# Ledger of designs, part 1: VH-VL binders against q9a2m1

No score or structure here was measured in a lab: all are predicted.

Target 1, 242 residues: q9a2m1
Amino acid sequence: MSQAPKIAMVLAAGLGTRMRPLTNDRPKALVEVAGKALIDHMLDRLVAASVETAVVNVHYFADLVEAHLRAREAKGLAPRIVISDERVQALETGGGIKHALALLGEGPVFVANIDSIWIEHAGAAVDAVAAAWDPERMDVCLMLASTTESLGFHDTGDVFLSADGLVRFKDAGEIAPLVYVGVHICKPEITADGPDGPFSLLPLWKRLAADGRVCGVAPEGLWMHVGDPQAKLAAEARLAEA
Structure headers, positions and changes below count from the first letter of each chain, unless a header shows other numbers; antibody chains are not in Kabat numbers.
ipSAE, averaged over its two directions, is called F for ESMFold2-Fast, E for ESMFold2 and O for OpenDDE. V2 adds 0.75 times the mean of E and O to 0.25 times the DockQ between the complexes of E and O.
[cut] marks letters that were taken out.

## First folded at step 1 (VH-VL; framework fv_ofatumumab)

Design o4
Fold by ESMFold2-Fast, scan of step 1:
Structure o4 (fold): chain C 242 residues (1-242), chain A 122 residues (1-122), chain B 107 residues (1-107)
Amino acid sequence: as target 1 above (242 residues)
Amino acid sequence: EVQLVESGGGLVQPGRSLRLSCAASGFTFDDYAMHWVRQAPGKGLEWVSTISWNSGSIGYADSVKGRFTISRDNAKKSLYLQMNSLRAEDTALYYCAKDSGYDLYYYGMDVWGQGTTVTVSS
Amino acid sequence: EIVLTQSPATLSLSPGERATLSCRASQSVSSYLAWYQQKPGQAPRLLIYDASNRATGIPARFSGSGSGTDFTLTISSLEPEDFAVYYCQQRSNWPYTFGQGTRLEIK
């Protein structure tokens, strides 16, 4: 019931190595799926959830990403774009948020990968994450999908979800029913004590989950991870059938 | 303790097959790409093959393409290399290596096993 | 395939000196270049990834620079343990390739 975040961190500084050769001459964020750039798919979802500002980190082909986002703003499209510059060094998911802390304000934020797209079956998925957010109980709230309702994510899953919404990350050799699908709400200050330089959010999430501070929701829908060229083609086929 | 342990090497005659295994422990195996790299006696490193976390992306060196097959079993935390039609020039120490890439990105090979020796001779 | 050429083939220096090792790619690899150290009888050790990022646990005396086709590994002040073979490796395109190595030996 808390007010939904108005600010999102959009993680667009990835090197796109898994998307080669599509990323040899462009960043992954500008790879098109069904005629629309990956970053525009995500930004449109965030706008639908009433996000007013997107802080976007840039590294690989940073000038192309900035030009695209400024052209988007010039058309009168929300959200307002703030660039977090990582041209010198890509900082990964955790390092990217830590570097952007001054731009993210004092409250919780959405955090979104640019390579997740989905078809909704029951209401707006991002709104479901916002509705579940409770800053007294959680530091992170993950958008999750069943391994049976996701394409391009790993079959072994990522997490288990308890009846009261708590996340447990699977142990080595375990098969989990749910995958993280690239959108969450967090208190960005959890990254402040992270390593200098590049680091992943995953070790921080595992520590917080052990303390009962990571929650999740699994909205109804079909999720597609566009992580490589085959996954792009698979996602386009499913979108054409919708 | 993050570890990779290779096995399956040995002496084999030209034209025959051998299967290498790599057992992983101490990390979430299915979050990382895995690599096979070989080194002939007294020579440099040669990349052999890479497999992504979900087996969706696989690459091979031109010298082994069509003869070698990389695979992984995430439930068993194991990486494999099926080597068919072996040649004398395949003689090398074969290393298993984990990619260091965070959140499914590739960066470099940060954890290596000690290697398993393959000798192809009469 | 992308060919990586390392120079010099052998570099003879004393402890305390600066070492500069070069790696040149036959075509652009952007920043997708890693450096490894290998000591006799041991597996390689990752030093640098993405041209300039130091891997976890690697001493500050190691640094990498460059982009496109021209890359450099620098060791600012050699320690006795640094005398080893160094390899560059590109991950820009399949097939991935290594350079032939530079042997750093004590004078």
Scores: ipSAE 0.000, ipTM 0.427, lowest interface PAE 13.7, mean pLDDT 88

